# Ledger of designs, part 4: VHH binders against F-box protein At4g00755

Target 1, 377 residues: F-box protein At4g00755, of Arabidopsis thaliana (Mouse-ear cress) (q8lg03)
Amino acid sequence: MDFVNNLDTDTSLSILSCLDDPSDIVRASAVSRSWRQFVVKYSLSKNLCLKLFHQLSNVDHIIETSNDRNGESSEAGSSSLMDTRLLEKEHRAFALLARGCMSSPIESCIADAIRASSTDNYPVESILNTLEKRDRIGRTPSYWSSTGQHKTTVPESLLYKLIGDLCLITEVSIHPFQAYFQRGHPIYSSHYVRFRLGHEKDNSPHYNNSQDKKGEPGKSSIESNYVWTYTSQEFSMAQENRLQSFQLPEPVLCIGGYLLVEFLGRVQTQEMDGQYYICVSHVKVEGRSLAKSFRVENVDDNGKFGLKVLSYNDPKKMEEMDAEAGQDMDAEAGQSQLRNLEQLLNLLHRHPLDVVDYVWPDESDDEYAESEDEAEP
Key: E = the ipSAE of ESMFold2; O = the ipSAE of ESMFold2 at other seeds; V2 = 0.75 times the mean of E and O plus 0.25 times the DockQ between their complexes.

## First folded at step 1 (VHH)

Design m9 (framework vhh_7mjh_2)
Fold by ESMFold2-Fast, scan of step 1:
Structure m9 (fold): chain B 377 residues (1-377), chain A 123 residues (1-123)
Amino acid sequence: as target 1 above (377 residues)
Amino acid sequence: EVQLVESGGGLVQPGGSLRLSCAASGFDFSSYWMSWVRQAPGKGLEWIGRIYSSGTTSYNPSLKSLVTISRDNSKNTLYLQMNSLRAEDTATYYCARTYQITVYGNTYYFDYWGQGTTVTVSS
């Protein structure tokens, strides 16, 4: 109050720019009209967001949705009054964005499996199998397998769509597949794993077709259709049958909502053919999804994009409203059921005589007496 | 605690070769990217190159023909091999732990640095 009115602009900016917490800037804007005008005029919420996530400098424009104006608000012209309204709009949007990044719950962030670099026995051993935390459905193993290779240096990758276009990612977890039905119970994994986050080169349907989202193998299409804006370090993969969690050194804001998991250095050959395989039973991603509050539009070749604000309401309250509507309250559970159905149908088409032995779904460990007897120490 | 210790610097004659080492401790060395960076007297920092966990390398194009970066994950050690040294290669050489966090662009960050080892090229 007093210091904003009584100090020069440079001194006031120096003091307020020392606020590192978005909540502190919001509280400062609530102190008085003079403080709020200062926060808005000097774009302190936007500047703090840019300090935390420099990629947000690529926000080209902000679109707000309003039921009072045909469900959307837009600005027509430019003037001194319009510039003030633009600053106020930026303040609202970036303050909400900062709150979302700091306080949204950490949750599972994979929406869908897109494709793998290669797939053995497609569609039975497809990337779709990695969406569920299991290595079997009844007696039938559930995993993704690459095609076989003689060279250890041939990499493999798995491509996923994240929940929403704007996600703060904290952790990626990988469960290698152990072939419990083969002698010696080999683990088909890689020496290293690396993660990339990014977006489609074009947001048009032309670059992302429905077949890719069904786990169809994509050779050069992954590199030609996506722009990777973040690449992690190469993490060492332990050769163990367990879910291995890889925490990113800093949370990464993903704009566009795509994750690529790269597997480097093949380690295990199959006895029957002498070829190297990489197999994964489960992939999990944890982070803060901003899907309920934001959408990203029109990411261009220079990385610039439109930020659309869907709602200023609390995401928890939106979940309660969705639950009260009484429709499919758990979209993820519904999709899991659909994926299980598709997997079972694929297995039935491939092995019709084995259908009577299928159990769906089975989260308990099944005993495979025959495979245990064939295992040699 | 994270620690990086460079060694192998000293006086070399023009046209000579030298191998620098960087001993890492206090973290899982095999899981991190590593870089070499140098600073000539009175000049700014110049990035030499980086090496990934797999051993794949990326070099400053102006220096690629003069240097080779390698690592030994079993010994937690990073190496820089330099050949055909010239007076202009006189600098303090640093190893640094490397990561990428920028969403747009190829910006790489260094969170831990060694104290440096000095290489002097003169007759």
Scores: ipSAE 0.000, ipTM 0.192, lowest interface PAE 20.8, mean pLDDT 73

Design n1 (framework vhh_enristomig)
Fold by ESMFold2-Fast, scan of step 1:
Structure n1 (fold): chain B 377 residues (1-377), chain A 118 residues (1-118)
Amino acid sequence: as target 1 above (377 residues)
Amino acid sequence: EVQLLESGGGEVQPGGSLRLSCAASGSIFSIYAISWYRQAPGKQREWVSTITSGGSTNYAESVKGRFTISRDNAKNTLYLQMSSLRAEDTAVYYCAARPYGWSLYDYWGQGTLVTVKP
């Protein structure tokens, strides 16, 4: 029964506003011309997105690559035809965006390591070492180390670029480093860890245009170059040599693609110098990256941005098409191997002779972990 | 697969500057780590610089502070901005792309000649 033609507008809106699944809104738009016009006219896909993440109201304009039409901010005095085209564009983009946020596969979301607040023995003990799930390469320890500090209250931080400019983050995992080569096997960690998500400041040089060395200690203030739009609670860090997972209470939409991990409250001194250090062997971030469907352009200091739609195809179908075309790539494995190359290049740069006979990669045996959500026994 | 084509090489005076470009085609450029290598006459090929898919950069000690690697994923292009050029920088410069997974095989361009002469 076509109730959109038979009921008043308020009743029809009430019924269709009960649709909270992007797929249901898309199906509703396929029922008839009247249903499609209603879905488009009343911006049901956009309203669902705003209900899920209020920061999506900061979409200043939408750019579609498929028709070469710019989605610049609406101009005063737009014609009814232009208004219809804008509503159709919003419907397409926000329907895809809502589906991406709710249905995209959960995957590893770190694209790159940017810098640490401090680094001891740069570049050997750099943040780059945290990108791979290991605490050693052959017989050489692999970890990031802060510089030493006498006060327990001095914080440290690690800055990462996420896969894509638009990413829904669900979990951050951290493996503290245990110095198995030191007497007493100390764990250099912090009492608490806190996470921030955000973007680069407007008019700041992008890191891809910076001459700052990869993993180099923060010569410029992290706070002077980034805007943090989300700050998590302080999570208690267990003083244990294991990967510790911190689930965010609600999934967080990151616009701009930057993650800061802050370490608070120093725990362990080094016997040799009596100073407090914080060391980490691995950082992992899980979430839903929208990189295959979207890019974000020009995030300003008020959070306004341009949303660029790369493709309206199902991200899963796109992956299958890429595989069929002979471009099949394990993104997680590929990223790990690319990072391994960068770590090797850093080692060669610092100690050419020491790495000449190095056999790499060297995978450490990790404790076997099973999830109750895994395949049936 | 990626096909790479270098350009921008030429003759330059010591202390001069030159910008090399590497145009990529055939696959998604943004997901590759891409490097510049060079080979001087009668010498082995040496690594110059790498830029990751995320944009992080690394440089050989001999070119640090003088060369800048960058990428424009929208244009599928890699750049090497060279400044304070020296006679020892004379070489054929190659760009190389490493795909998603670990591979012993990189995709290589045909090279572009840079000659630093007074």
Scores: ipSAE 0.000, ipTM 0.094, lowest interface PAE 23.2, mean pLDDT 73

Design n10 (framework vhh_enristomig)
Fold by ESMFold2-Fast, scan of step 1:
Structure n10 (fold): chain B 377 residues (1-377), chain A 121 residues (1-121)
Amino acid sequence: as target 1 above (377 residues)
Amino acid sequence: EVQLLESGGGEVQPGGSLRLSCAASGFTFSDYGISWYRQAPGKQREWVSTITHSGSTNYAESVKGRFTISRDNAKNTLYLQMSSLRAEDTAVYYCAAPTLEEWLKGIYSYWGQGTLVTVKP
């Protein structure tokens, strides 16, 4: 008699749905074969990911770098409600994904500068200058400049590639450029800034990423070559010579790895020609990159994509596990989770009247072999 | 559009037998565990029996050996075979199953009007 089998599905799901840490779901799956099968069958890791980010419903298929020979040689019929091997693969991938979204370190996420909507004096005043935290190199000013415009309503944009195809973005920072070498030290900025996150269209004319094309003026990214799945509010830009940080109200999951920064409402004319310019010395993006664990393949026009798992091992987590092993000789693991679940059951008051008559799982019935395939940090 | 419809209740003498049925629709019946609960007049609702999606069964101590829970996945129907009925088995019997929405919220719903079982001496 197993704990899960002793309770109805509603009660078991109510208890297990209270687990909001991917590590707890993994530990629950290590308690016994029945617990593992329950976690896998009801897609608890996938459901946690969907609660965190709705767009993860667009995962079309999962690709694992290492092949399981048993999985390759054995094929079940399509008459099954769900392929157990597929559910197990989904469990591993989504458990790793949830952990990445919740626990990966926040770091700088720009991999490359792609293009600007326009560039004055290319390549001297290109978008590439915004990658560094400086406004000059020796005696030479370092910034991106748009071309001049007579209308204040003409927007400008900067396009960046993020580290990895799957990245959780928390903050974008922009440093406007102050022309310290011009009379009056004008700041060439915009009234508002807006951010978009998305992916490249399937039929984009840019087939590869060439170093020779970085920062080149030309093709607009706003409409024809990219699909924008997230658009932020318009943030007000202070007309000040400082790095200004714009925190997103909620972390945003970027699938495809592209960021567009839009500058709206020109404010400063150049005295010499009377035209409006927008200039930026630095752009910084902070978030959680999942590049070490995942890649995204074949994002279609409907947002569906393939999720490729690169590794289930995290060097940082392995180092932390070594420290934990020194502190926990006993390693209760599943026993700790059983006690926690019992307390949750009592709290929810969704248990049989004669609970003392129930037999919880016997430790000898544990099926740890199935948990060996589980994602381990 | 989840629906659960209980039937099969009635009046019996002590020691008699009844078979209850619960017809389910609006969800993938075979994926869920289903339970029987009962509520006697003036008492709180009490769990009686559960059958998991895999067919494993469990019973409240007061009904062990007398009641048998079963399911027919092809007919989307849950059964409770009751034998050796006693006066204390008199109650309205309900079946219950979660939906995805309820599972995400961690709540439990009793569905339908139930079916009355009366054991009269």
Scores: ipSAE 0.000, ipTM 0.108, lowest interface PAE 18.0, mean pLDDT 72

Design n11 (framework vhh_enristomig)
Fold by ESMFold2-Fast, scan of step 1:
Structure n11 (fold): chain B 377 residues (1-377), chain A 121 residues (1-121)
Amino acid sequence: as target 1 above (377 residues)
Amino acid sequence: EVQLLESGGGEVQPGGSLRLSCAASGFSLSTYYISWYRQAPGKQREWVSTIGSGGSTNYAESVKGRFTISRDNAKNTLYLQMSSLRAEDTAVYYCARVFSDSWYPYAFDIWGQGTLVTVKP
């Protein structure tokens, strides 16, 4: 019956505005030329994306790097033609963006560990240890530790770079560290955990341009170099030695690709010094990375940014092509092996070169008896 | 024989300074994390400072800015330079070798005998 041609504009918009699935808008645009022109003219894909992800209201402009249809044309401008090209560009970009946010596979989204608010015994107890789902390397504990504090109210934070500039985050998981080698096996955690998502300030050096070692304490405050556009609720941490998963109430689109994990309210003192510590053995982030289709450029202090479209090819097909090209370990596996080697080398430097001085810990009754003797003057 | 031996304790006025020494024998200090602990009468033993094999240092908040941990690898001796001493710094100070496979100030396999520091009012 083709109501777009037979009804007034307001009635047609009312009907099409009932569509809440981006795939339905794409189907509508495929029905006929008139339907496609209507979907493009009234920005239905963009409007649906803004309804689903309000953060996308900060898209200032769209950049296409490989556009076979709208290549640079040498024309003395018609404003009407330029407006049509802009609407077509917006339709393509926001339709692809909606598909990515709703249909991309859920995957692990941490690309790198950047820094911690504090680090005890750097580099042994660095944030880099949280990238692997282990609490030990052989007999040696593996975790991040804050510095000790006397006040329970001093917060700590861990900063991560996400895979790509656009990630839809669904879940963050934290494994507190249980000191299995200390008497009483204390768990060094916090009462609450809170998550922030954001980007680097416009005038700050990008992490890829940093001369600092990854995980090394920086000279400037985390707050001074980043803008946080999303802040979660405070989630309660169970005081248990397990990976604890915190599902966000709704998926959150991270623009700029940075995640801050904040730990609030210290709970566990160390017996030997009476100070509060926060320790974490593993951090995992799950979501949908849009890195293969999009980049973010020129994020200003008001959060406005350029959305760069890298490809209109199916992200699943691109992923399959990338997997086939990589007959060897993928980049994540290679980075994990490099981190393991760096940690091992740091550990080896602390053992005596002369094996005569080497101490072999034993988890037998004798070792536990010796730990009791350690408490005597 | 593997041993740690502290020295340098004594009586000092508030605001004064002392340097404690810890001489190691039978092993090289430079290959271990070594910690200073203290225990005042009727109180729990508390951690004061640690120096790692790579020379990295860490301090308890109560002593940060006032105490400096260092070592002389040639003399195989650890030091704790204490300044701006307060009455609450009065304690027996112990040097402890962190258990080589844990490297943490709360796990240690060798303790010294201790040296008494008294800050008189």
Scores: ipSAE 0.000, ipTM 0.156, lowest interface PAE 18.1, mean pLDDT 74

Design n2 (framework vhh_enristomig; at its last look DockQ between E and O 0.05; V2 from the best seeds 0.00; counts 0 for: pae O 20.6 > 2, grease 24.5 > 24.2, placed apart)
Fold by ESMFold2-Fast, scan of step 1:
Structure n2 (fold): chain B 377 residues (1-377), chain A 118 residues (1-118)
Amino acid sequence: as target 1 above (377 residues)
Amino acid sequence: EVQLLESGGGEVQPGGSLRLSCAASGFTFSSYAISWYRQAPGKQREWVSTITSGGSTNYAESVKGRFTISRDNAKNTLYLQMSSLRAEDTAVYYCARELGYYTPWDYWGQGTLVTVKP
């Protein structure tokens, strides 16, 4: 079937404009040179991407990192040739974006913990504890705690850096902390949780990427350094000791790679001081990271940005090459071990024993004897 | 793109009835509470009615018993059935997507004018 050559432009456009799947547009561009020229000329890949993800209308310019003459296309000899090369560049970039948004694997998307709105007993009860799926390290509880408040309306927030500058976020999961070491085993949580996605302000001061600044209280407010382009609905938080998953009604494209988790409406006081606390043991974010194919440059306060294309190669093939035997360690396991070490060092720094500085440390018991003989009381 | 498009406004005599519609697109309509607000000439916007994702309804005291809010999730459409209309009901009526108690709304429609003329 070759109707692009045999029908008028309006008829062909009407037929092709019925394609709602980005993959179908890519297949159409592979049928023949005439079909490809038609797809490119009428910006079908770009138009479909903008229909699916309105945020992509903020792409100011596209930068291709390749050995091709892509960087010189705008200075080509004739204006007509220049226009064609620009359209081809847009087609390639938006086709790859569509593939990434629709076909990239869903994975864990938190790269780092940046800061909390407040932290009780820093660094022992820092946001860094929320990166691992646990509520204790040996006998020591592992959680983030806000400072105490008498007012139920004072919000708290946790700030995270996502993997890459371009991520499609589908779900955020929160595990409230239950204080198993306190009478009544209270759960320190909030009535609601709300999520924001965005980027750093243009030319704002930001955290050093060094390990010694992770989770540290900053000098400036979180709000003064970031622009939030998406705000979710308020999700009701069940007052239960379990990982609670909040699926966004629609996947959200985050440009800039920052997530803020906000806790609204305090529910639990501590007996010792009568103050409200919010505590979290784990935060997990799932989505599609486009970090292997794209970077985002110069996000301004109006949301306009440069889209840098790193490679047009299949991301799965790139993953296989990167995972070649003996080249790199398991990055996920390595990151977990580094965070475990940081948390242990913080614990040792915060709680020097000063009880036994010689010969033998305290003997730990492995387990209690099981009472299998008394199954029916 | 999130869009809310109101329709059904017009001129009506006191005691008359109108049905307003709000067509939603660009988001999962069934997952959000949706509200009607109105703004009379020279006045601030005021809340009229809300229907939650679960179907629970609330009304401003001035419209209770006269207005009925409803939704059709299959058509992504919100309705406001207005009865016993008064001159004081003359306003531009807006559809709004609600996020919650601490975050009231994030998107508005363009509005539809209701004029109650004696």
Scores: ipSAE 0.308, ipTM 0.721, lowest interface PAE 3.3, mean pLDDT 78
Fold by ESMFold2 at other seeds, look of step 2:
Structure n2 (fold): chain B 377 residues (1-377), chain A 118 residues (1-118)
Amino acid sequence: as target 1 above (377 residues)
Amino acid sequence: EVQLLESGGGEVQPGGSLRLSCAASGFTFSSYAISWYRQAPGKQREWVSTITSGGSTNYAESVKGRFTISRDNAKNTLYLQMSSLRAEDTAVYYCARELGYYTPWDYWGQGTLVTVKP
């Protein structure tokens, strides 16, 4: 416990710099006053977080609401006292962030489906259907469909908003859609999928206003209004009717709360028009949300933002309080759910759901039986 | 004998409207998806629109918003309502029965000529 007391500054820095785990720096700051003061003075929590999550380099200030530490509230006025208070504020915020990244519950992180790059039969086959795990609701199929293309090289994308401004994303799962109602039961997956994480541009037209010009679905607006701070490798998709999970090589901190799923390489034509489609029945994103602890404020033209601390309560304790209260404390999540409901009600009022019966032609097909004459090798 | 008979073609000015019909016989019309295709002079035949047995519709991008496909299963008739016609819509229009993945279309009508002239 007194290990730092017996050592000089250079030796203490060498020892503490060997810590690879953000949680170890947070724990070191709690072990003794000497270690805490050392971690605070040299910004070790902040610097380790920046090493692990380069997106945090865009934080230019910390904003606190009402969570005040008693030792700081009575000091005022001096520039050296202000510097100490600033360093302690930064330490508290980044220590909370590191703790949240290690201990917040793993959960589904999608709050809203926002736009697709194209949508066939809009709005019936829209991105909203990808939030439903089932590929049918009653007898109505549930999937998003791109428009048709004659070229296999035209990509597609789906844009989602996450449940919070800070989410540590670990895994994205995609369920390609198999058209059980079409002859041959084709699967409309792509060859590859790629994921991007990022935020909305600060100076986009109608910032903090989700109005987009009407026009061609999904295109141009996605590329014009978002900044992608992370782009994954291209993952191969199987042409199989199952949820396919793509684990990111390292967990990624998404700041600003947007996910883009890109589909690369069309595989399957639709028999009725001979065009290539991509269809998806479900998208799931898993990670640790820090939405109850943090918000992103005032993203500027340089990508800099304020990190607002909503609560210094332990994320696990906040989860327990939410369950006890019976209410969701995240007003933004509640507002997002209301917007989804209004969109769905408008859709249902405008376009009643079509029930698509799965009817096999009287002329049989053999899509599930091999009908080739060649013997298996 | 399966038969598909297109009608309603003719000459129209740019911006005009025309309604095509396709009368079907010799098969259970309500069980099949039916499509419109067109072929301009010197061009390959291209897909225009499809309506499924359940009534779901799909359109080529070049005609989306201007053309409307519909079917009347009681009359065994497929329709294409065309509006805001352009010179590039000039083609012979065909209706086709869609069968399945292995033989995705096996019967075509004789076609009806649509000419959009200034």
Scores: ipSAE 0.000, ipTM 0.113, lowest interface PAE 20.6, mean pLDDT 72
Fold by ESMFold2, look of step 2:
Structure n2 (fold): chain B 377 residues (1-377), chain A 118 residues (1-118)
Amino acid sequence: as target 1 above (377 residues)
Amino acid sequence: EVQLLESGGGEVQPGGSLRLSCAASGFTFSSYAISWYRQAPGKQREWVSTITSGGSTNYAESVKGRFTISRDNAKNTLYLQMSSLRAEDTAVYYCARELGYYTPWDYWGQGTLVTVKP
């Protein structure tokens, strides 16, 4: 079906702009040359990505590697040809990003533990102990401990580096520590936990003198050296010795690769000194890493950056992604196409239908899975 | 190897005072919470007092106001100042490094005997 040719430009754009799923934009671009022309010309892939992940508004430019652009060279000079090449470059990059956000495997995303706001019994009870799910390191229990505080309102935080510059984060899990060796076997959790995602501030000699890092205290350096582009709601923590999982309301694209876990509201005093502590045995972060496809370059003082595409895999793989929407026009792909067209017709004719049941028929009929998706290799 | 050596025990009259010391070696003393425990003849070992690496203190109810724990990180030494001693305070006193398995201790001293004369 080619109703883009049968309708004027404004009506076609209105219909195509109602598509909310990146996979539907890729499929629409494969329906016909007219649909592909509209998707590229009106930046529908870019705009959908920006709707889903507002952090992408800070992308200043797209950088492609020479390997991915082999054979696309032409003589520069025409501004209309250059504008077309820019739109095609943006389409390729944002289509790849959208596919990665939907299809990359879910994995553990912590690469390193950087710093805690405080640490009791250093180095034995440091943040490094939170990286692995284990009961002991030799004869020592494996946990991080804050220092003690007389007030319940003093927070604590743990700072981690993620495995890549671009990670789509879905879930953070925290295991509070129970001090089974103390009288009463207390649990040193907090009342609430909150997550922040972001990047380091620019530390180049032009913008941030290295002297800032030299004189800062540990807690102050966490607050002063990072820019947090996402801050979650406060999640209630149970006072229970188990891994507790906190699903983000929607997946969040972390650009720059840092996670801050904030613990709010102290609960448990230590009998020995009467002070409140927070102790954590494990932190896990799950999401989809885009590190093999993208790198973040040249973050400036305003948070703008270059999005470098490391690999479109190869030209055949990019064409396969575009062709998959068109090449999957067999009975199963035809049913997917019909569901998309039914959604469009419902919008045009405003008939109420149960689109959710039709869009996900396999979920309705298949065995339950809690967190695994069926990502392709 | 980790060593804890208690000293300063002895015989004392009711109402008297003693100061116990615990010399630590073989580990970074300033990084650990250190505790005093005691064990009366034929009884289970009981907790007396703890001082954290940051200097915060806590006491068993039976000794509050009479005993004072302190530490000197430069000398790697733990102290227990005991005042207003009672016959019930008669015990062997141990210092212990808090290491944190299922026990509040990983290493113990040999203990020092405190006897409050009946």
Scores: ipSAE 0.000, ipTM 0.153, lowest interface PAE 17.6, mean pLDDT 72
ESMFold2 (binder alone), look of step 2: mean pLDDT 81; pTM 0.816

